VH-VL binders against Small ribosomal subunit protein eS1 (rps3ae). Designs and how they scored, part 6

Target 1, 206 residues: Small ribosomal subunit protein eS1 (rps3ae), of Methanocorpusculum labreanum (a2sq57)
Amino acid sequence: MARKKQSGGRKVEGWKAKNWYKVHAPEFLGKQFIGEIISSNPENVPGRVLTVSLGELIQDYSKQNVRASFKIMNVAGDAAYTQFNGHEMTKEFVRAMVKKRASRVDSTITVTPLGSTRELQVTITAFTINHARLSQVQELRAKMVKVVEDSAKEADFESFVSAMLKGELSKKMFAECKPIFPVRRIEIIKSESVSSAADRAAALIR

## First folded at step 17 (VH-VL)

Design n8 (from y7 with heavy chain G101A)
Fold by ESMFold2, look of step 19:
Structure n8 (fold): chain C 206 residues (1-206), chain A 120 residues (1-120), chain B 107 residues (1-107)
Amino acid sequence: as target 1 above (206 residues)
Amino acid sequence: QVQLQESGPGLVKPSETLSLTCTVSGGSISSYYWTWIRQPPGKGLEWIGYIYYTGTTRYNPSLKSRATISVDTSKNQFSLKLSSVTAADTAVYYCARDSYATEPYPLDYWGQGTLVTVSS
Amino acid sequence: AIQMTQSPSSLSASVGDRVTITCRASQGIESDLAWYQQKPGKAPKLLIYTASSLQSGVPSRFAGRGSGTDFTLTISSLQPEDFATYYCLQDYDYPLTFGQGTKVEIK
């Protein structure tokens, strides 16, 4: 068994040795390497958040303007493992979708995927071809919210997030809204993981 | 150029159903909101409702659900049925194209109109 | 439903006169207002859309103004072919509603 001797001898006084930790995406996204962090103490690694390009993560050029964030939950050896924390389309990408003669229909809702203790706050935005009349704006909003809420009732957390990040929910919203008024694009432009009401209530009882 | 033409019976008995068809020529029925409007003789205009080319409809609540609009895209036509008519339903009926969703022009093309008289 | 009130209901004017017709909405409709001209026995014809934009083929003597609740149609120099009934239409929300009309008659 061959062993390299440390070149500098003993550790410098007053400075702890630091270790590299390879950070991995959640299992449902392929557990891919998403970055490295350095720390002198593995106890300080959980809780850190990394943000990466979704396009690079899933090898999809159409997602290069989408950032996904992941929170480190645990460390095993030199590896750190994460859970999904949220995503957001870049502000310049969203601004490029706006047309002044069109309607922008926004809604922010909170969903709890099937069997999950975790809640996810999502921001849904539709961009119409032209100015929609008020009742149609209201119908578009109601329809796109219903699609997302119904999808959350049918999917666990990881399946819901995967459908959201891969654009499957956006395609479904687009198809369901098309009979109401011509839509250029419907996107979930932001999501944030939040603690469930049950978890907050349990914490308050102690 | 797009042209619209109303057709149907000019005389309808009270309590029966008024039925009209609008034929669209010189353009496709796709991508527009196809609309019925009426005008009682010597009076103003009343919007009846629309059908989107996909089949989705909307009606004026003032007609108390008596109106039904349908589309046949293969024939480039859309139709109006108004049930339980009375003398108050006597009017010139117009079909029109509503282009606001793809162009900025509301009700930009109209048919010539057809008078429907409700009388015994 | 949004009520559209036109004034006056009728007017008499001479060729060359400046004519102004007012349309008031019962609530704010932004700039979602159109003007139509109707001659006897004919369908209405679109003149102005989005409160102030002139439809192609409409003479420049027609001008629309306003936003919110108060709108006007002005004919800067009335011509013989302009004697007709004029309607405003709000296209802000359903049901679409027309004003009661303004009949412009020769004096």
Scores: ipSAE 0.641, ipTM 0.876, lowest interface PAE 1.5, mean pLDDT 89
Fold by OpenDDE, look of step 19:
Structure n8 (fold): chain C 206 residues (1-206), chain A 120 residues (1-120), chain B 107 residues (1-107)
Amino acid sequence: as target 1 above (206 residues)
Amino acid sequence: QVQLQESGPGLVKPSETLSLTCTVSGGSISSYYWTWIRQPPGKGLEWIGYIYYTGTTRYNPSLKSRATISVDTSKNQFSLKLSSVTAADTAVYYCARDSYATEPYPLDYWGQGTLVTVSS
Amino acid sequence: AIQMTQSPSSLSASVGDRVTITCRASQGIESDLAWYQQKPGKAPKLLIYTASSLQSGVPSRFAGRGSGTDFTLTISSLQPEDFATYYCLQDYDYPLTFGQGTKVEIK
């Protein structure tokens, strides 16, 4: 009686069906659909970053040269929810704003909006009409930094980011800098979410 | 063509305040840094300070504690006050337009200058 | 404050001579230097602004050169109307500062 060797059927580890997740912008930006992500495991979806045109997101053509990044925080069913991760103006746009015989004044600062544990590193750029003298450049830089810092102290995270992306902070900086020196434009050309010291520490332990 | 003209007393006593006015004609006080410069007799030029058309001022550190520049846009005038004057403040005082921020020319228009003598 | 050292303090020259005046800054001022001409009893007149390389109706015999810390004003052929005192001005930073001046006298 030949013992039928039970051919251990290679459990074809079943092609785990890949699921599509619909990614949504934060509520303060309208909770709009911003893209889809595919994953076989929902646990791998958080932490992914999507970048979209701000112009498309908020239906403002004037913001077509701004890209906004969103980090997926959680998944519910086939929906993925995000938080603001940062923004950046296109290099071409920034280059186009630079004029001959004019000054570019840059400043990078880290701010923590009111009631938030989240930090944002923001890069501010002023484009002058003509060449500014050194002391004036310093004064412009100080003024821009102060405006952004003061705004962060008075606004929660969502309000601050909204004001930043909508150009309200730029308008305020422009208004306060104009009396110092002729400026053509002031923009926050970049922001980045900065991990808290705690988050960085946690990441090192993993 | 823009013209600048200084006016004020030619004689001031020690410890008193020197007061000068610059009247701008042929154009409005706008978008420029309106500047005061002085030149002691037989000596070089010293920048005193400016007032921007918005009212922003900057002074030479050597004179900051004593110098005040103001603007009257309604009269197309800007003025200089220098307090606690001494014989060292005897000079020809010039008002000038500094247009470097709008045109590639620093201090492009000058008044004729006015001599102020500090003497008891 | 940035110090401007002008040389020479005075010179004597004849009509037709080539004259060179130098100005040295205590630190780098890029190309932010202007030259002024002052005649007796008159206000200084802007001659050359090196940053823009623009001449304000100044005769072609005047030329400004230099960058960084060392600058020169050259009059290629001195004319009778060129006898005056010349000043350099740095406008790189406040306070604005002038050289001590160079008096060009007739030999």
Scores: ipSAE 0.835, ipTM 0.934, lowest interface PAE 0.5, mean pLDDT 92

## First folded at step 18 (VH-VL; from n3 with heavy chain F105W)

Design o3
Fold by OpenDDE, look of step 19:
Structure o3 (fold): chain C 206 residues (1-206), chain A 120 residues (1-120), chain B 107 residues (1-107)
Amino acid sequence: as target 1 above (206 residues)
Amino acid sequence: QVQLQESGPGLVKPSETLSLTCTVSGGSISSYYWTWIRQPPGKGLEWIGYIYYTGTTRYNPSLKSRATISVDTSKNQFSLKLSSVTAADTAVYYCARDSYGTEPWPLDYWGQGTLVTVSS
Amino acid sequence: AIQMTQSPSSLSASVGDRVTITCRASQGIESDLAWYQQKPGKAPKLLIYTASSLQSGVPSRFAGRGSGTDFTLTISSLQPEDFATYYCLQDYDYPLTFGQGTKVEIK
């Protein structure tokens, strides 16, 4: 009686059907569709980052040189919801703003908007009309930093980011810096969401 | 062409306040740093301070406690007050336009200067 | 404050001579240096800005050179109207500071 060797059928681990997820911007930016991602496991979708043109997102052509990043936080069905992760002006645009015999004044600060546990590292750049003296550069830097810090103290996270992306903070900085030294333009050229110390600590434990 | 002219008393007593006015003609007080400089007789030049057309001021640290610069845009004038004067404050005082920030050169237009003597 | 050391304090020269004046800054000031001419009883007149740029209306016999800490003003051929006191000015930082001056006299 020949023991039929039960050919252990290699369970072809069934091609887990890949699902498409529609990614949406945060509510304060209109919850617009910003792209699609594919995943075989919905649990792997959170944490992914999408980058889009801010100009396209808010229908403002003047912001075409700004890219905004959004981090997926949760998935519901075929929809993925995001939070603001940061923004960056294109290198070409920033380079185009630099003029000969003028000063570029940069400052990077970390702010925590009102009522938020989230921190943003913000890079501010002022472009002057002519070359600024050292003390003037220092004063401009201090003024820009103060404006951004003060704004963060008075606004929640969404309001702060909105003001930043819409150029309201830049306008305020420009107005306050103009009496110090002739400036051509002030821009927040970059922001990055930074993990809280707690989040970083938690990540180290995992 | 922009012209600057200093005016004020040529004689001030010790411990009193020196007051000078610079009148700008041929142009309006606008996007420039309106500056005061002094030169003691037979000596070099000392920068005193400036007032930006917006009212922002900066002073030489050596004179900061005693110097006050103001601007009157309606009269196209800016002024210098120097308190508690001594014989060391005897100098020719110049007003000048500092075009730095808008143009590549500093202190391009000067007044003729006015001698202020501190004497009892 | 940035200190400007000018040399020589005085010099005697003849018409047609080449004259060189030096200015040294106590720290690096890049090219933020100007040269002024002052005649007796007159206000200083701007000659050179940004270390080497000639002000409009200034004769080409005047030339400025240098960067960092060491700067020079050269008059290639001294003219009768060039007898005066010359000052360097740093405009790199506040307070603005002048050299002590160089008096060019008729030999």
Scores: ipSAE 0.781, ipTM 0.904, lowest interface PAE 0.6, mean pLDDT 93
Fold by ESMFold2, look of step 19:
Structure o3 (fold): chain C 206 residues (1-206), chain A 120 residues (1-120), chain B 107 residues (1-107)
Amino acid sequence: as target 1 above (206 residues)
Amino acid sequence: QVQLQESGPGLVKPSETLSLTCTVSGGSISSYYWTWIRQPPGKGLEWIGYIYYTGTTRYNPSLKSRATISVDTSKNQFSLKLSSVTAADTAVYYCARDSYGTEPWPLDYWGQGTLVTVSS
Amino acid sequence: AIQMTQSPSSLSASVGDRVTITCRASQGIESDLAWYQQKPGKAPKLLIYTASSLQSGVPSRFAGRGSGTDFTLTISSLQPEDFATYYCLQDYDYPLTFGQGTKVEIK
């Protein structure tokens, strides 16, 4: 039976056994083990958030500086299952992309993937090779926003998140911005899932 | 060494189209903003517009869309057409390389300039 | 469009003199200003970019200063070959705009 008992020694009256729950990534990311949590009550496990290295999660060392967070939605036996909560590149990694005499072009937008009630707030950053003139900065911002918005209209939540985490959206933005100004890289440096009442309810059922 | 050379008719009739070509030698047309600038005799410089090596263009609003810049990468050339010209369009026309974006400086190589006179 | 105003329109000085040319932008342009030298019958030549950075091959007697709206070009010891017209250019936004020019005449 999957119960943990304290071995040896006198037990204090009224103690409760704590259970370990194995936490798994969402199915679209391979359901792999991402960590363990402890709770005396399985009803208190849903809602907890774990943060892991994306590079370790998907076995891609180019993503070692990206942190992904997952929210536990339900428990089955000794396993806890999650949905994507957000990601962020480390501040050190983002700071290292800034180059002297170059422009940083930022935008934060909220998208709702196809057929989803869940919203995703994303922060997009372009790093140019050299200082860009104001009109090019504005054109770059508009183009990268449009690419992300259009991609969200064509993909469900899991597909959009997968494209974002794997760098597919960054590659598309880079290609679309190439005709405007020399860019070094374009990244989605942060995302955050907006929790709707429907999504919370669905998570508690699972 | 990168060199730019303007070519085209030095005399254009009013209401017709001024047409100039810039030939780039000693370097590729890639990676830069290929630019036209003009200077009326004894007067200052006016930026006309550019074509980026990818084909994207931008024009000075003062020309009311009379200007068209194009690029022919196979000939390593870019060109200017200015329609409906008047005497006010009489100027020395320069082609220039705008290295902005690739380098931290703008307009670094210029052609020698060609005088275009608008007269009947 | 950002208007660039140079002063003076012309200047007479002797060899060895220090001369200063000013350029004022109609709005803030940070340090996105370049200086060009044009000799009679020739195309302009880039001297200074980013307000104060000296282009390769340009003599050190040329110096640029300024940010925001007010900029200067200084020639510390005027030479006979410095007889020319000088233009500032803002490259902060399109359309790119030049000052009207400052003619430096050597007495």
Scores: ipSAE 0.622, ipTM 0.870, lowest interface PAE 1.9, mean pLDDT 89

## First folded at step 19 (VH-VL)

Design ra (from y7 with light chain S53T)
Fold by OpenDDE, last read:
Structure ra (fold): chain C 206 residues (1-206), chain A 120 residues (1-120), chain B 107 residues (1-107)
Amino acid sequence: as target 1 above (206 residues)
Amino acid sequence: QVQLQESGPGLVKPSETLSLTCTVSGGSISSYYWTWIRQPPGKGLEWIGYIYYTGTTRYNPSLKSRATISVDTSKNQFSLKLSSVTAADTAVYYCARDSYGTEPYPLDYWGQGTLVTVSS
Amino acid sequence: AIQMTQSPSSLSASVGDRVTITCRASQGIESDLAWYQQKPGKAPKLLIYTASTLQSGVPSRFAGRGSGTDFTLTISSLQPEDFATYYCLQDYDYPLTFGQGTKVEIK
C-alpha cells in the first residue's frame, strides 16, 4: 500500500490584490497627478520616488530638459502625496551647453531654507561665453553661491524650491555675474534633498 | 577699426597723482576689459589693471593701493589715476582692449602709449 | 603672481635665420599664453594667442608651441621687419604677467 505522499499543496501565498495609487505633486507645484504606483501594501508606498518632466509638470516647455523627483510621504485611500525630493537637468542638455574654449564653473553647496529642517544640496553651473581666467572663475563661483545662500535665508522651503525650479535664482545669478564676466547661462543643474544631521540622529535613536 | 589714444601730462612731480585718459574711437566701450599697461624705459611690460564695461575693476596687487581706473561711457573714455608717484613710476603708459571675455584675443588693440616722467 | 621667464634675453641673427624664443611659466598655465612683438617706439602687437594660434595678418613664418609651463616662439626665416623685442604673456590668471622680453637684433 504505497503511502500517497500528500503533496503539501504549496499554499499559494494569496496574491494580495495590488492596489493602484495616484501620486500627486506637492501643493506648491499644483498638486497635479504625476503618475501611478502599484502596491499590495499601502505601508510600502511611502518612501517611493517618482521622477517626472518639470516641463510637463509646470507647463513650461523651456523646462523639458529638467526632471523633478518627488518622494511619497503619505497615502490616503488611493491617493499618494509627495514632497519635493530633487531635480536634475538631463546630461544631454548640460553637455549641449558646453562650448569649446568656454568655461564651465561648477559649485555644489548645501542650503537650509528659512524655517526648514530640510537641507538641499544644489549644484550650480555657469557657462561662459569664452574661457574665463582663474580669478574670474573663482569670483563667479563665489557670486553664484552667495546668491543661492542669500535666497535660502529669505525663503521657506517651498518658496525656495519654486524659485529654483522656475529659474528665478538663475536669473538673479545671471544678473549678478554678468558684470563680472560674459556668461551665457547659469543653471542649478541638480538638487538633492539631504537628511539633516538631526534627522539622521533621530533615526538612530529609533 | 577700434583705436585707442592715451592723453595726459607727460610730467608729474613726486608724490602727486598721475592722471591719464584713454579715448576709444571706431567702437563703443562695450563688453571688453579696458586695460592699462606700463613699460619703464628699457624695461618690460607691467599690467596695471582693467575696468570692465560694467564698472568692475581689477588691479595688479603691486599697484592696488595707488591705482584707480574709471570709465566714462558718455565720452567713450576710461582713465587711470596713480597716486603718490615716484621715479619708479616713470614709464610709457599704454591703454589696451582686452577682448578675452568675448573673443580669444588677449590685449588685441593698444594705444600708441604716452610717456610719463616723474621728476621733480 | 605667475612668473614668466623668457630665454634668451637677447639674440643676434641674420635675415633668413631660424629664431627660437622660449618662455617658461612658474606654474601650469595650460595654453593661456600669448606672444607679442614690439618695435622701438611702438606698442606691442599681438602675434599668437592660445599658445599656438596666429593672429590674423601675422605671417606664417611665426609659430607658437607649447602647453603647461614651457612655450616656444619660432620664426622660421627671419625677415628684416622681424627685428624687434618679443614678449610672452600669460593670461591664465590675474595679474597678467609678461616675460622680460627677448630682443632680436641684426647681426
Scores: ipSAE 0.880, ipTM 0.960, lowest interface PAE 0.5, mean pLDDT 94
Fold by ESMFold2, fold request of step 20:
Structure ra (fold): chain C 206 residues (1-206), chain A 120 residues (1-120), chain B 107 residues (1-107)
Amino acid sequence: as target 1 above (206 residues)
Amino acid sequence: QVQLQESGPGLVKPSETLSLTCTVSGGSISSYYWTWIRQPPGKGLEWIGYIYYTGTTRYNPSLKSRATISVDTSKNQFSLKLSSVTAADTAVYYCARDSYGTEPYPLDYWGQGTLVTVSS
Amino acid sequence: AIQMTQSPSSLSASVGDRVTITCRASQGIESDLAWYQQKPGKAPKLLIYTASTLQSGVPSRFAGRGSGTDFTLTISSLQPEDFATYYCLQDYDYPLTFGQGTKVEIK
């Protein structure tokens, strides 16, 4: 089926007039239309978060089970512009990767991409072919963490997020873990953009 | 059917290097963990270490870094060198396949063993 | 390193007897325990892995039980070919470690 244009919102006189705002993805993802919101006051639009299918956003059917979220940063006219806020694979998709009698190796870390004031908390998961002995579980975890941390040191925020969303980091982790133990799959299953501890502390002092 | 056969000198002088080779037949050495185990006469078994087919090695810390395991894929062989030997290193040495990883079976194929005696 | 302690060190039994060997780990090893049989002059043979799973070709008179730190191997009706020394092995973590062995002698 063909996608239809939506009708614009109508303004209503009085103290509750509202307007529609067209929300756009960040520039590094092509500024694509990702949805609409309604508000009576454009000053209340920044800070809102929209979640969309990553598969639709980047036109990749293999990413249909991945959700990406975007936080509105500013408004110009009837357009709202966003920054990347996070992504998450659906719980059903992750659950389908689990194999009984195999090991699941998890780590959650926070990285700060090169030159960024924003931090990303990422959750990395490896699924082994069979049950792994303790030292190899620990070595897999350490290798996964190192690959992601090193990648963040070498890339700005947008480059790091792009590599993460397109599966480039997962491929690198898989290759680096091959000498340790047989791995079936390694993924970054979740990310969240968070304010730095310094920014949160400064806000409390003001 | 995978078979393993140890070979090497049966007598080694103290302070010298013990050197053994395991020849694998009926299967490729380019998979699995390949392992050395030893058993002093009348005593129990001691795991020495492994080489993974990718070249990664791991050793029992009890051997104080004296052990080195290597692989020669062109000959379908892997080897053990144990340096600075003493009489305490006298044992039957076994090579084994550890099918752990791709399979769940630990140390499921063993060579027949070879006695190495350390004496003057 | 994880220490594995077997008991008894030796036992003597008649054909048809039920024999039980125990193996204790110095820390929890989940179910990552294997049992091996070694006859004089021969290499060990894998009997049981993951505490209780019989290796292919092993008679059903052999049974493994346990998890955590305490494990047993039972031979429900001892046969003449079962005269051997039995070892447990933990494969929970490196270095892999064996128990000291239990020699089973037939009277």
Scores: ipSAE 0.758, ipTM 0.909, lowest interface PAE 0.7, mean pLDDT 90
Fold by OpenDDE, fold request of step 20:
Structure ra (fold): chain C 206 residues (1-206), chain A 120 residues (1-120), chain B 107 residues (1-107)
Amino acid sequence: as target 1 above (206 residues)
Amino acid sequence: QVQLQESGPGLVKPSETLSLTCTVSGGSISSYYWTWIRQPPGKGLEWIGYIYYTGTTRYNPSLKSRATISVDTSKNQFSLKLSSVTAADTAVYYCARDSYGTEPYPLDYWGQGTLVTVSS
Amino acid sequence: AIQMTQSPSSLSASVGDRVTITCRASQGIESDLAWYQQKPGKAPKLLIYTASTLQSGVPSRFAGRGSGTDFTLTISSLQPEDFATYYCLQDYDYPLTFGQGTKVEIK
């Protein structure tokens, strides 16, 4: 009597239905739809980062060469909500702004906007009309840094980021640098959210 | 063509203030670093300082405490004051245009220079 | 301040001679060096900027070379009007500083 080998039915692990989540920009940027993410588990959606054209997001074509990144923080139903994670100008655009025999003045600083625990690392770049002398480069750098630092002290996180993305900080830096040396353009070409000192410290204790 | 001309007293007493004016003609005081340079008799050139058309100034550290440069855009002039002069300040003083900010030409236009003698 | 040292302090040459003047900076100044000619009783005249570029109207017999710390001015064939004092200027940083000058005299 041949024992019928019970063919252990391969439990077809049921195709967990994948859900689509609509990702929205932060409220201070209009809470617009910025894309969709698919996940079989809503718990895996937070932490994902979406990058979009800033020009499209704020309906400003002058910002078409800027990409903004948003990190999903929470999910409610089929909606995913984000916080600003950073921005970056395209490399091609930055390169195109560099002129022969002119100076590029870069400075990277970390700022903490008013009332925020979030730190933002920003890279500022000034493009001069002609080659600047060393002391002038230093002065320009100092002035740009001061403008950004002062702005961060006076504005909350959303206001600061808004001012940064809209080019208000750049305009201010330009106005304050112009009396020192002929500059063509000043831009914050990059920003990145940085973990707070507290978060870093907490991570070290784990 | 841009021309610069120095004017002021050729004789100054010790401890007094040397005052010179540079008049710019053939162009406006704009977008340049207007500069003072001096040359003691038989010696080399010493950069004194500049004023940018916006009013920003920079001085040689050796003279910073005594030198003041100003600009009058309405008169198309800029001036130098040097306080507490001594015999060591006897020199030909030149005003010059430094176009370096907009053009690659350092100190491309000079005045003829004016001799200032410090003597009792 | 950046110190500029010229060599020689003076030289005697004849018309038609090749003359070379050197300028050394106390630190690297890239190509931010200019050469000036000064005749007696006159203001300095810009000859060369960015170490090697001739100013407009300057004869081609003048040539500048160098980068970093060592620079040279060469007059390929000295003319009667070239007897003067020559100065190098660093414009890399403030304060601007001149060399001590090189007097080119008629032998």
Scores: ipSAE 0.878, ipTM 0.959, lowest interface PAE 0.5, mean pLDDT 94
Fold by OpenDDE, look of step 19:
Structure ra (fold): chain C 206 residues (1-206), chain A 120 residues (1-120), chain B 107 residues (1-107)
Amino acid sequence: as target 1 above (206 residues)
Amino acid sequence: QVQLQESGPGLVKPSETLSLTCTVSGGSISSYYWTWIRQPPGKGLEWIGYIYYTGTTRYNPSLKSRATISVDTSKNQFSLKLSSVTAADTAVYYCARDSYGTEPYPLDYWGQGTLVTVSS
Amino acid sequence: AIQMTQSPSSLSASVGDRVTITCRASQGIESDLAWYQQKPGKAPKLLIYTASTLQSGVPSRFAGRGSGTDFTLTISSLQPEDFATYYCLQDYDYPLTFGQGTKVEIK
């Protein structure tokens, strides 16, 4: 009686069915659908970053040259929820704003909005009408920084980001800089979410 | 064409305040740095300070404690006050338009200048 | 404050002569330099701005050159109306500062 060698069927590790997740913008930006991500494991979905046109997201054509990034924080069913991760103006747009014989005044600062543990590194750029003198450049820089810092002290994270993306901070900076020197435009051309010291430390331990 | 004209007393006593007014004609006070410059007799030029059309001021550090520049947009005038004057403040005082920031050239229009003598 | 050193303090020349005046800044001022002409009893007149650009109405015999710290004003052929005092001005930073002046006199 030949013992039928039970051919140990190679458990074809079943092609874990890849699931599609619908990614949504934060609530303060309308919770709109911003894209889809595919993953075989929902645990791998958090931490992924999606970048979209701000113009499309908020239906403002004037913001077509701004890209906003969102980090997936959690997944519920087939839905993925995000937080604001940063924004950036296109290089072409920034270049187009630079004029001959005019000054570009840049400043990068880190701010922590009111009640938030999250930090944002923001890059502010002023474009002058004509070339500015050194002291004027310094004064403009100081004024822009002050406006952004003051705003961060008075607004929570969502309100601050909203004001930033909508151009309210730029308008305020423009208004306060105009009495100092002729400026053409002031923009926050970039923001980045900065991990807290704790988060960075935690990441080093992993 | 923009014209500037200085006016004020030609004689001031030591320790008193020198007061000058510049009247701008042929254009409105706008979008420029309205500037005061002085020149002692037989000497070079010294920048005193400016007032921007918005009211923002900047002074030479050498004179900051004593100089005050103001603007009256309703009269198309800006003025200079220099306190605690000495013989060293004897000079021809010029008002000028500094177009820098709006245009690529700095001091483009000048008044004729007014001599102020500090003497007892 | 940025110091401007102008040379010579005075020179004598004849009509038709080539005249060169130099201005040196105590630090780099890029091209933010202007030249002025002043006649006796008159206010200074702008001749050149941004180191080399001729103001409208100024004769082509005037030329400005230089960048950084060293600048020159050249009059290619001196005319009778050119006898005056010339000043350089740095407008790179506040306070604005002038050179001490160069008096061009008739020989």
Scores: ipSAE 0.834, ipTM 0.933, lowest interface PAE 0.5, mean pLDDT 93

